# VHH binders against Citrate synthase (ctsA), part 44

Target 1, 373 residues: Citrate synthase (ctsA), of Heyndrickxia coagulans (Weizmannia coagulans) (p27660)
Amino acid sequence: MVNTNQFIPGLEGVIASETKISFLDTVNSEIVIKGYDLLALSKTKGYLDIVHLLLEGTIPNEAEKQHLEETLKQEYDVPDEIIQVLSLLPKTAHPMDALRTGVSVLASFDTELLNREHSTNLKRAYQLLGKIPNIVANSYHILHSEEPVQPLQDLSYSANFLYMITGKKPTELEEKIFDRSLVLYSEHELPNSTFTARVIASTLSDLYGALTGAVASLKGHLHGGANEAVMEMLQDAQTVEGFKHLLHDKLSKKEKIMGFGHRVYMKKMDPRAAMMKEALKELSAVNGDDLLLQMCEAGEQIMREEKGLFPNLDYYAAPVYWKLGIPIPLYTPIFFSSRTVGLCAHVMEQHENNRIFRPRVLYTGARNLRVED
Short names: E, the ipSAE of ESMFold2; O, the ipSAE of OpenDDE; V2, 0.75 times the mean of E and O plus 0.25 times the DockQ between their complexes.

## First folded at step 19 (VHH; framework vhh_7b2m_4)

Design p1 (from n8 with Y31R V34M D61N; at its last look DockQ between E and O 0.45; V2 from the best seeds 0.00; counts 0 for: pae O 11.1 > 2, unsure alone 63.4 < 65)
Fold by ESMFold2, look of step 19:
Structure p1 (fold): chain B 373 residues (1-373), chain A 122 residues (1-122)
Amino acid sequence: as target 1 above (373 residues)
Amino acid sequence: EVQLVESGGGLVQAGGSLRLSCAASGFTFSRNAMGWYRQAPGKQRVVVASITSGGYTYYSNSVKGRFTISRDNAKNTVYLQMNSLKPEDTAVYYCATRYTVWSPGEYSFDSWGQGTQVTVSS
């Protein structure tokens, strides 16, 4: 018989949930989403295809995709009160803190908040998918004393998101690359933020509260921000030789170097990183500047030779986002925006087959102390 | 001070060839992308070709297959080999440097040459 009360620090390896949504198949080296290989999906499908797959269970046909796009367009705008609340934040607030606040406030506008039925949660999921890009982009503008940028009627979901961030209509190439990045970030089994969302949902708290907690979790230094850290290193280094020096210095100090390693793709480059490396090549060729590509290739070689480590998605997504005009502080908020669909799917799944999470502790403190009278 | 000096322009018959050169100084040539642009009378200046410091090239659709951009880092010179020239290639051709701008989504042409006239006759 096995000891079912075993202490597992950090829950490492604990199977905490049943899910039909996704899993990291370390045996076959796949990220599985609703039965499909994420890489296979990312080659020919866009973010709205993933949204339909995760929330409705199937890859949409053309009519379903058009309906989904129309549904999301109705949800792009945020209540004016969201803009007002964000305007009250200190200008020093981090965009993830602004995002957390904005998502939290949305709950107050939901007149059916106590209703957790599937159809009502699905409607909320589409509202969040529509509104979160607006909150992400425009909280940044507000924090920088810039006017909000409103979505345009003739832009796709992903093009509008990028447009709201940069204030410029993306080219076809920029839209395609950004949309692909949203696909690649969309769902990843049970990271800390998804687990946090399910823990909150298990109390029968609402979808907005679960996502609010997920934002807070993703901001944590040990969870989110790897793509920001990669671009910060590149910016600090300024040159190929500067980046080589920076990496060797970090290695000599035994510092963790963000952008390398993945749980599924341990012995090779993350195929998602390879897709973003190709995107970086395309963007570099169009604008005639491959300095970031050269720097990243040098770093890839150093890490392979010194540590046997390989790029993950964040390593190449970071310079791609830079080339797309995205400010570094928005990298993690964009990651969250992409993950919104997966988070919504997980919360809905939790609500529909729920058991509250009830962990215990191993008590290691003092015993037998007496209270004096 | 960045200096870009174009040469090699002139009058040529349709179907002919020209080689443009751009001598560069005042910056670290080998670390910077170079580009060729052209401006026809009454038109906006448009990109013709560019080459990164790592050797990646871009060509506009109107010149792809006919023009070749190259660079010689030892001589701080970028070239544009122009073959199968057409009357619509008639323009002033400008050399430009394309610095990596440490602002998201931007690059800037911090300096341009004076231009060299290319005239292609029927």
Scores: ipSAE 0.012, ipTM 0.384, lowest interface PAE 8.9, mean pLDDT 88
Fold by OpenDDE, look of step 19:
Structure p1 (fold): chain B 373 residues (1-373), chain A 122 residues (1-122)
Amino acid sequence: as target 1 above (373 residues)
Amino acid sequence: EVQLVESGGGLVQAGGSLRLSCAASGFTFSRNAMGWYRQAPGKQRVVVASITSGGYTYYSNSVKGRFTISRDNAKNTVYLQMNSLKPEDTAVYYCATRYTVWSPGEYSFDSWGQGTQVTVSS
């Protein structure tokens, strides 16, 4: 009998949801997605394959993948009203806030907002997967007084997303690397944003509300901010020696170094990080600039030697995104965009087998206070 | 001042080999990636091969398996061994280095040599 009367701060270790979607196997150091190892999938499969797996339950064949891509292409456009709303935001707004607003506004255009049937939610998920990249990319452009970039139908899903961000058609390598990053960010069991989405969904609230809440969660520096923080550190350091100094200084002050440590991969480097490191090497070779690679490798060594910590996905994703021409403030929004499919899967599953989340509290406040007449 | 001086180009028959060299000066060679580019008449300059300071290499699909890029840090020289040359390889070959000026908008500077002509006859 689970002693339900114990206070567990942060719900650490508590099993909060039953799911068939994903599992972090800390014993075997595996990230399981619908029965597959995410790392294994990432070697041969693209983001749309993951989308189909998470939403349809199977890895798509070529025809199914093509159909999926065509379906998503039809959903790239966002209502003009979204652009208008985003244009009203202060220019100082963070793109995550813009994304939160954008996702929220989309709900108002859904004529079946209260319909939670599987088929309806599935359609809605594809709509969101089509539109969120546009919101992410163009929120940045709008906030910087640039013209929104229109989606290109002749590009792949990932290539179009990157194009909308940079305004340039990516190379095949850039597309491949960016797509891989989307795969690697796609799902991760029950992090705070996913839990938040399920909590919201458990009230039978709509998918947009759940995602809006998830955006708010992911914005927190303890959740989605690691990739930005890593790149900021690299920018501050500017050189390999500078980065060494910066890390030693932070360590001496007992400050947390972002981009290191993982709950699943404690004894070795996160395989996802390793993949992004390879991507960084490839990009460095192509463009002839390996400064970031050198810096990151130096940092990796220091953290291993000093703390026994290894890079996580964010550590190497950050410089990769930099080399792809992606602005730092979009790192977290892109993370959210990739996670959209997982979030939708979780919300759909919650709606199909729903139990409202209703925890209690250990009350430590005042009692028996009276209003003086 | 960054200086790159290419050598080793010339006329060669199809199936032949050439070795290009690029002598570099004016920067810390061992800390910088080096690359070879080529430009055929009427075409854009394109990357042929590159090598990072750490020794990571890249090759364009058109030259993969035939060309090899290498570097000698002691001599501040990058090489391009070109085997099984084809008429399509005819171009001016340029040695290049990229270094980053760290700024909020990272900008990589390309430095180029004058180029060396490679002509492959059928």
Scores: ipSAE 0.008, ipTM 0.260, lowest interface PAE 11.1, mean pLDDT 90
ESMFold2 (binder alone), look of step 19: mean pLDDT 80; pTM 0.811

Design p2 (from p1 with V101T; at its last look DockQ between E and O 0.67; V2 from the best seeds 0.00; counts 0 for: pae E 3.5 > 2, unsure alone 62.9 < 65)
Fold by OpenDDE, look of step 19:
Structure p2 (fold): chain B 373 residues (1-373), chain A 122 residues (1-122)
Amino acid sequence: as target 1 above (373 residues)
Amino acid sequence: EVQLVESGGGLVQAGGSLRLSCAASGFTFSRNAMGWYRQAPGKQRVVVASITSGGYTYYSNSVKGRFTISRDNAKNTVYLQMNSLKPEDTAVYYCATRYTTWSPGEYSFDSWGQGTQVTVSS
């Protein structure tokens, strides 16, 4: 009998959901996605392969992948009303807030909003996967008084996403690297945003509501802000020596260094981070000097020596995104965009086997207070 | 003033080898990425190989396995060893240095050499 009467702060270690979607194997240092190792998948498979795996349950063949891509291409456009709503936001708004609003508004255009059947949710998931990149990219343009960029149908899913952000067609290398980053961010068991999505979904609320809540969760600096924070540190430091100094200073002050540490990979570098590091090397070689790489390597060494900590995905994803021409405020929105497929999978699974989340509290407040007549 | 001076080009038969050199001056060579580019008649200039200040290399798919870029910081020189040359490799080869800016995705080619002609006969 599970002793349910114990207060577990933050639900740390508590098994909250049964799932067939993903598992973080901390013993074997593996990220399992639908029975596959995510790292192994990332070496040979692209983001659309992951999309098909998570939503359809299988790795697609070439025909299926092509069909999926064509399906998504049909969903790239967003209602004009979305653009209008985003244009009403203050220019000081963070793109994550714009994304939250955008996703929320999409719900109003779904004529079957209350239909939670698998086939309907699946269709909805593809719609969201098609539209969210547009919202992410164009929210930034709108907030900066730029014209929205229209999607290009002749590009791949990832290439179009990057294009909408930068306004430039990416090179093959840039596309490949960006796509890989999407794969690596696609799913991660039950982080706060995914849990939030399931909690919302458990009321039999709609998928849009669940994702809206997930955006709000991911916005928190304790969840999605690490990649932005890393790049900000690098910008502040400006040089290798500057970055060394910055890190030592922070460490002396017992400040948390973002981009280091991982729950699964505690004894070595996150393999995902290693992949992004290689990407950084490639981009550095193609596009100029390796200042960012040198800075990151110096930081990696310091953190290893001083704290025994290793880089996580965000640490090397940040400078990669920088070299891809992606502005810092879009790092987290892109993270969300990639995670959309996982979130949809979780919400769909929740709807199919639903139990409402209803925890209790350890009440430590006042009792027996009376209103004086 | 940044100066890049290429040498080593010429006529070679298919299957042959050439070694290009680029002598650099006017900047801190050891801190900058160097690259080789080529431009064939009627085509765009394209990257052949590059090497960062840290020694990381990139090769285009067309030359991978045949060409090797290297640098000697003591001599302020970047090299391109070209083996197994093909007629398709015929082009003017340019040496370049690249700089990264603190703007997302921005880089500049601050200086180019005059180029050296490489001709590979069938």
Scores: ipSAE 0.032, ipTM 0.441, lowest interface PAE 3.1, mean pLDDT 91
Fold by ESMFold2, look of step 19:
Structure p2 (fold): chain B 373 residues (1-373), chain A 122 residues (1-122)
Amino acid sequence: as target 1 above (373 residues)
Amino acid sequence: EVQLVESGGGLVQAGGSLRLSCAASGFTFSRNAMGWYRQAPGKQRVVVASITSGGYTYYSNSVKGRFTISRDNAKNTVYLQMNSLKPEDTAVYYCATRYTTWSPGEYSFDSWGQGTQVTVSS
């Protein structure tokens, strides 16, 4: 009957959930998604294949993928009321704050909100996957006094997303590269945002509320925004020599340098980063401008030589997104959009085999103070 | 002053080969990507091939497998080896260098040569 609980700050090392969704295998250097190696999937499969795998349990055949694509196309448009709500935000609002608001408002349009059955949550997941890219792209345009860009029926999911951001139909290469980035960001075990989503779901709150909390978590400086920080450093530095100076200065001041290190790939370059480095090479050759590539290669060398640290996905994804025409403030919202499928899978799993998260505290404050009449 | 001077154009029969050269001066050639572009009569100037400072190459679909871009940093020169030429390759060929604009997805076409005519006869 009597027990003792150990205080574990930050829940470091605590196994809080059972899951069949994903696993960070540090022994084999794999990110496992529904039993598959994410890197193996990313070589031959696209984002909609990952969506089907995470939500339906299998890699789709051609008919299943076509059906999924049609299902998502029906969900691209957002209600005008959401656009109106976003238009009321101050123009200084951060895109992640606009995203959080938009996701929250979607709940108000759901007439079956109390129904958490698998089939109903699955429908919501497809709604979110369809609408979040629109919210991400068009909240940015609204905040910058630009006309919204409406989705097109003749573009793939990933091409449409990039099109809504830039206002230009992507080339085949741009679409392929952007789609791959969505695959690589799609799921990552139990980061703070996914844990937050499961905590909210454990109260039997709705999928929209769980994702709203996940957006809030991802905006936190210690969780999201590493790819934004990488691109900001590159932009500030302007030149290869400038970037070398910037990195040496940060190292001398013992400042944290975003874009390096990963829990699974601690002693080598993140293979996902290698894929994005190859994409940067391709885009640089097409554009005839390789300054960002030169800067990033110089930084990679410095960090390896000075600290024994290696690029993670964000280090090379950042300049790739820049080459695709994506403004820096949208990097984190795009990350969230990619992660939406993983978040939905986790919330659904939590709802289907639930136990509420109710941790305790180690009380270290005053006791027995008296309130005077 | 940036200066790009193309040479090596001329008249050639279909199936033949030409090698274009572009001598560059007035900037740090080894730090800049270089490209070849072409403009057929009445058409817009389009990319043919480009090469980064590190040697990574791009080829348009119409020339892939037939054209090879290369550079010699010691001579400040970029080359375009054009094999298996077709009448459709007839155009003025321009050498260019590009600069980062620090706007997402954009770059500048700041400096162009005067061009060299390539004419491929049936």
Scores: ipSAE 0.228, ipTM 0.653, lowest interface PAE 3.5, mean pLDDT 90
ESMFold2 (binder alone), look of step 19: mean pLDDT 80; pTM 0.809

Design p3 (from n8 with V34M D61N Y99T; at its last look DockQ between E and O 0.73; V2 from the best seeds 0.00; counts 0 for: pae E 11.0 > 2, unsure alone 64.99 < 65, grease 25.6 > 24.2)
Fold by ESMFold2, look of step 19:
Structure p3 (fold): chain B 373 residues (1-373), chain A 122 residues (1-122)
Amino acid sequence: as target 1 above (373 residues)
Amino acid sequence: EVQLVESGGGLVQAGGSLRLSCAASGFTFSYNAMGWYRQAPGKQRVVVASITSGGYTYYSNSVKGRFTISRDNAKNTVYLQMNSLKPEDTAVYYCATRTTVWSPGEYSFDSWGQGTQVTVSS
C-alpha cells in the first residue's frame, strides 16, 4: 500500500540543514569533518588543530596555533559571579545542570549580546572554549565542597582541563590520551543537541542560549551519558565474570546496553573505540592494572556473538577516563566541552545563512467543538 | 600470600647483557600486569618496564630499545632482557605487580619482590 503521509516521526531521514561542517558518510564508512576523515585527523592532530579547522576553516600552521593557544589562555578564567551562582546550587545537583546554569549565566556578562556578526560570534566561541572547561571542572569541586583548581599558564589546553578536574598535572601520556578523546568527540553531524542549537540560533537568539539548549538536550537519557553508563556497569560488575554475568542478564531481559552500535560503523568496531582501546592498553601497562581491559574485551566478544554489535567510542572512552582519574559524573560534561567547538561552528553557520525552523503538525484531534457559556 | 622472587642479577661490563627473571606465586599471575622497577643508590625507586596480562608493554625512556620485558604465563614468570647495558643502569631491580582492587586513577604497583642487584662496570 502506497502512503503519501508527510508526517515523519522524529524527523527520521529528513535533511534539515545544509552544512559545510561535517557529515556521517555511511556509504564510505567515514566521519567527515570539514572535508577530512576524522580518523586521519585524530592520528596526527590535537584538539586545538580541530578547533582552528572548525572555526577558521583550515588546519593551523604553527603561528596560527600559537595565536590560538594565546587567545584561549586569556579566556580560561570565569567571572567570580559564576562561581557564586554555582555555589548556591544544592550539593546534590547534577553536573550537567551546573554546566547548563554556568553557560546560561555567561550571556549576562556579554555586553554585545545582540551582535551576531561573524567576528563577534567567533570571539564568543573562543570565550566559551576557554571558560567551559573551568565551569565543568570547578562546578564539580564546588558541588563536592572542594576548592576550585585554577589553570596553570604553562600547561596545554587539554592538560589544563584534566589538571583542573583532578588537581594534579597529567603526564605526557595522560595529556595525549585526553586530548585525543576531545578530538574524537569534537563533532558528529547533526545529533539532537546540535539540531537544538541550530533551532535556537534560527530565531536569531544568541550563541550562549543555543549552547544552553544543547546542554539540556545532551542531558536527555536518549542522547548523552552512554560513557557514564558503561563505567557504571563496569564498576557494578567488579570482575570479568561479573561483567559477563551482567551483560548476559541484561540480554536475557532485553535491556538496553550502552556502548555498542554506531550508524557509520555498523559492520566493525568504531575506529574511534579502537583508538581508545589502545589508550586503555597503554594506561593499563603504566599502572599495572588491566582488569578493565580484560572486562571490556570480554564484553566486546559477548555483544559480537549475541547481537552482532560492536563497541562505539563511549565503550572504551569510559574506562580510559576512569584510568585518568576522572569522576564518572563528569564524563558527559567533558563530552559537551569537546563538542563546544562543533556547536559553535553550527550556530555561526546557522546565523550566517538563516531560515527559522517552523514545522507543522498532523492534527488528529477533535474539530468544531462549540464553546458554551 | 603474594611472593615475587627475582633472579639473574650480577656484575657485567658496559655493553653487555643480562636477563632478569621473576617467579611469581600467591595470586593468579595470568590476570595481573607485571613490572620491573629499579633503585639506584641514594635515589628513589622508578619504573623500568611493565607488561599487561595480554602482553602490552611499556618502557621508560632511559631503556627503550635496549630492554625487553616478556612473560610466560605457564611458568608464572616475567623476564627483563637487558642489552647494551650502561653504568647508569646499576641498581637493585624489583619485580612488581598489583593485586588489590582498583580505584579511579590509581595505577601504582602494590606488591614487590626483594630485588636483585645489577652492577654495570666500565
Scores: ipSAE 0.000, ipTM 0.320, lowest interface PAE 11.0, mean pLDDT 88
Fold by OpenDDE, look of step 19:
Structure p3 (fold): chain B 373 residues (1-373), chain A 122 residues (1-122)
Amino acid sequence: as target 1 above (373 residues)
Amino acid sequence: EVQLVESGGGLVQAGGSLRLSCAASGFTFSYNAMGWYRQAPGKQRVVVASITSGGYTYYSNSVKGRFTISRDNAKNTVYLQMNSLKPEDTAVYYCATRTTVWSPGEYSFDSWGQGTQVTVSS
């Protein structure tokens, strides 16, 4: 019997939701999504496969995948009003804030906003999956006084997303690596953003509201900001020796080093990180520069030796995104874009089996205060 | 000044082998990735193989399993062993490196040699 009278700070370890979507198996060091190990999936499956698995419950065959891709392609365009709204933002705005606003505005264009039926939410999820990459990419362009980039229908989902960001058609390798990163970010049980989405959804609020809240959550540096922080550290250090020095300095000051540690993978390197490391190696070879790789490897060694910590996904995703030509402020928005499918799945599940979240508090404030006559 | 001097090209029959060499100077060889590009007549220059300072290699799909890139840091030389050559491999082969300092944005090879002709006859 769960002691309901116990205060559990941060709800650490508390089982808050029943789900068939995902599970972090800390014992076996697995990230389970719909019964599959995400790592195993990531070796052979692409982001659209994950989309179909999470939303339709099965890994798609080739025909289904093609149909899915065509469906999403039809949803790439965003209302002009979205562009207008984004254009009103100050140029100093962070892309995560722009994304939050963009997602919020999309709700106003849904004529069935209050319909929470599975089929309607599913359709809505595909719409969001089609439009959010556009919002992410073009929010950056707009904030930098650049013209929005129009989606290309002849590219794959991931290639088009990367294209919209960089303005250049990616190579096959770049596409593959970027797509893999989307797979790896796609779902992760019940992190703060997903929990937030479920909490919002539990009021029977709409999917847009839930995602808007999730964006706000993920923006926090304790949640989505790790990849950005890693790249900033690398950028500040500039050299391998500089990075070594930077890390030692931070450690001496007992500062947290972003990009290290994982709740599931505590004894070894996160396999997702390992995959991104391999991607970094490939890109380094192709690009003719392995400085970032060398820096990251040096950092990895230091953290292992000094703290017994291993890289997480964000640690190696950051330099990969850098090599792909992705600006640092878009790392977190891309993370959100990838996570959109998981968030939608969770919200849909919440709507289908809903119980409103209503926790209580340990009250430590003042009592029996009276207004003085 | 960065100098890349290719050698080892020539005429070879299909199925034959060639070994290209590139002597590098004017930069710290051991700190830089090296690569081989090729350009066939009327086609764009494309990457064939590359090797990082750490020894990580990349091969294009067309040459994978047939070509091997290696480097000798003591000699400031990068090699391309080309086996099982095909007529489609006929091109000018260029040695390449990146010598620019790390900067935000695009990373790519930015320096090339004059090239060496490889001709594979049927």
Scores: ipSAE 0.049, ipTM 0.368, lowest interface PAE 4.5, mean pLDDT 91
ESMFold2 (binder alone), look of step 19: mean pLDDT 81; pTM 0.819

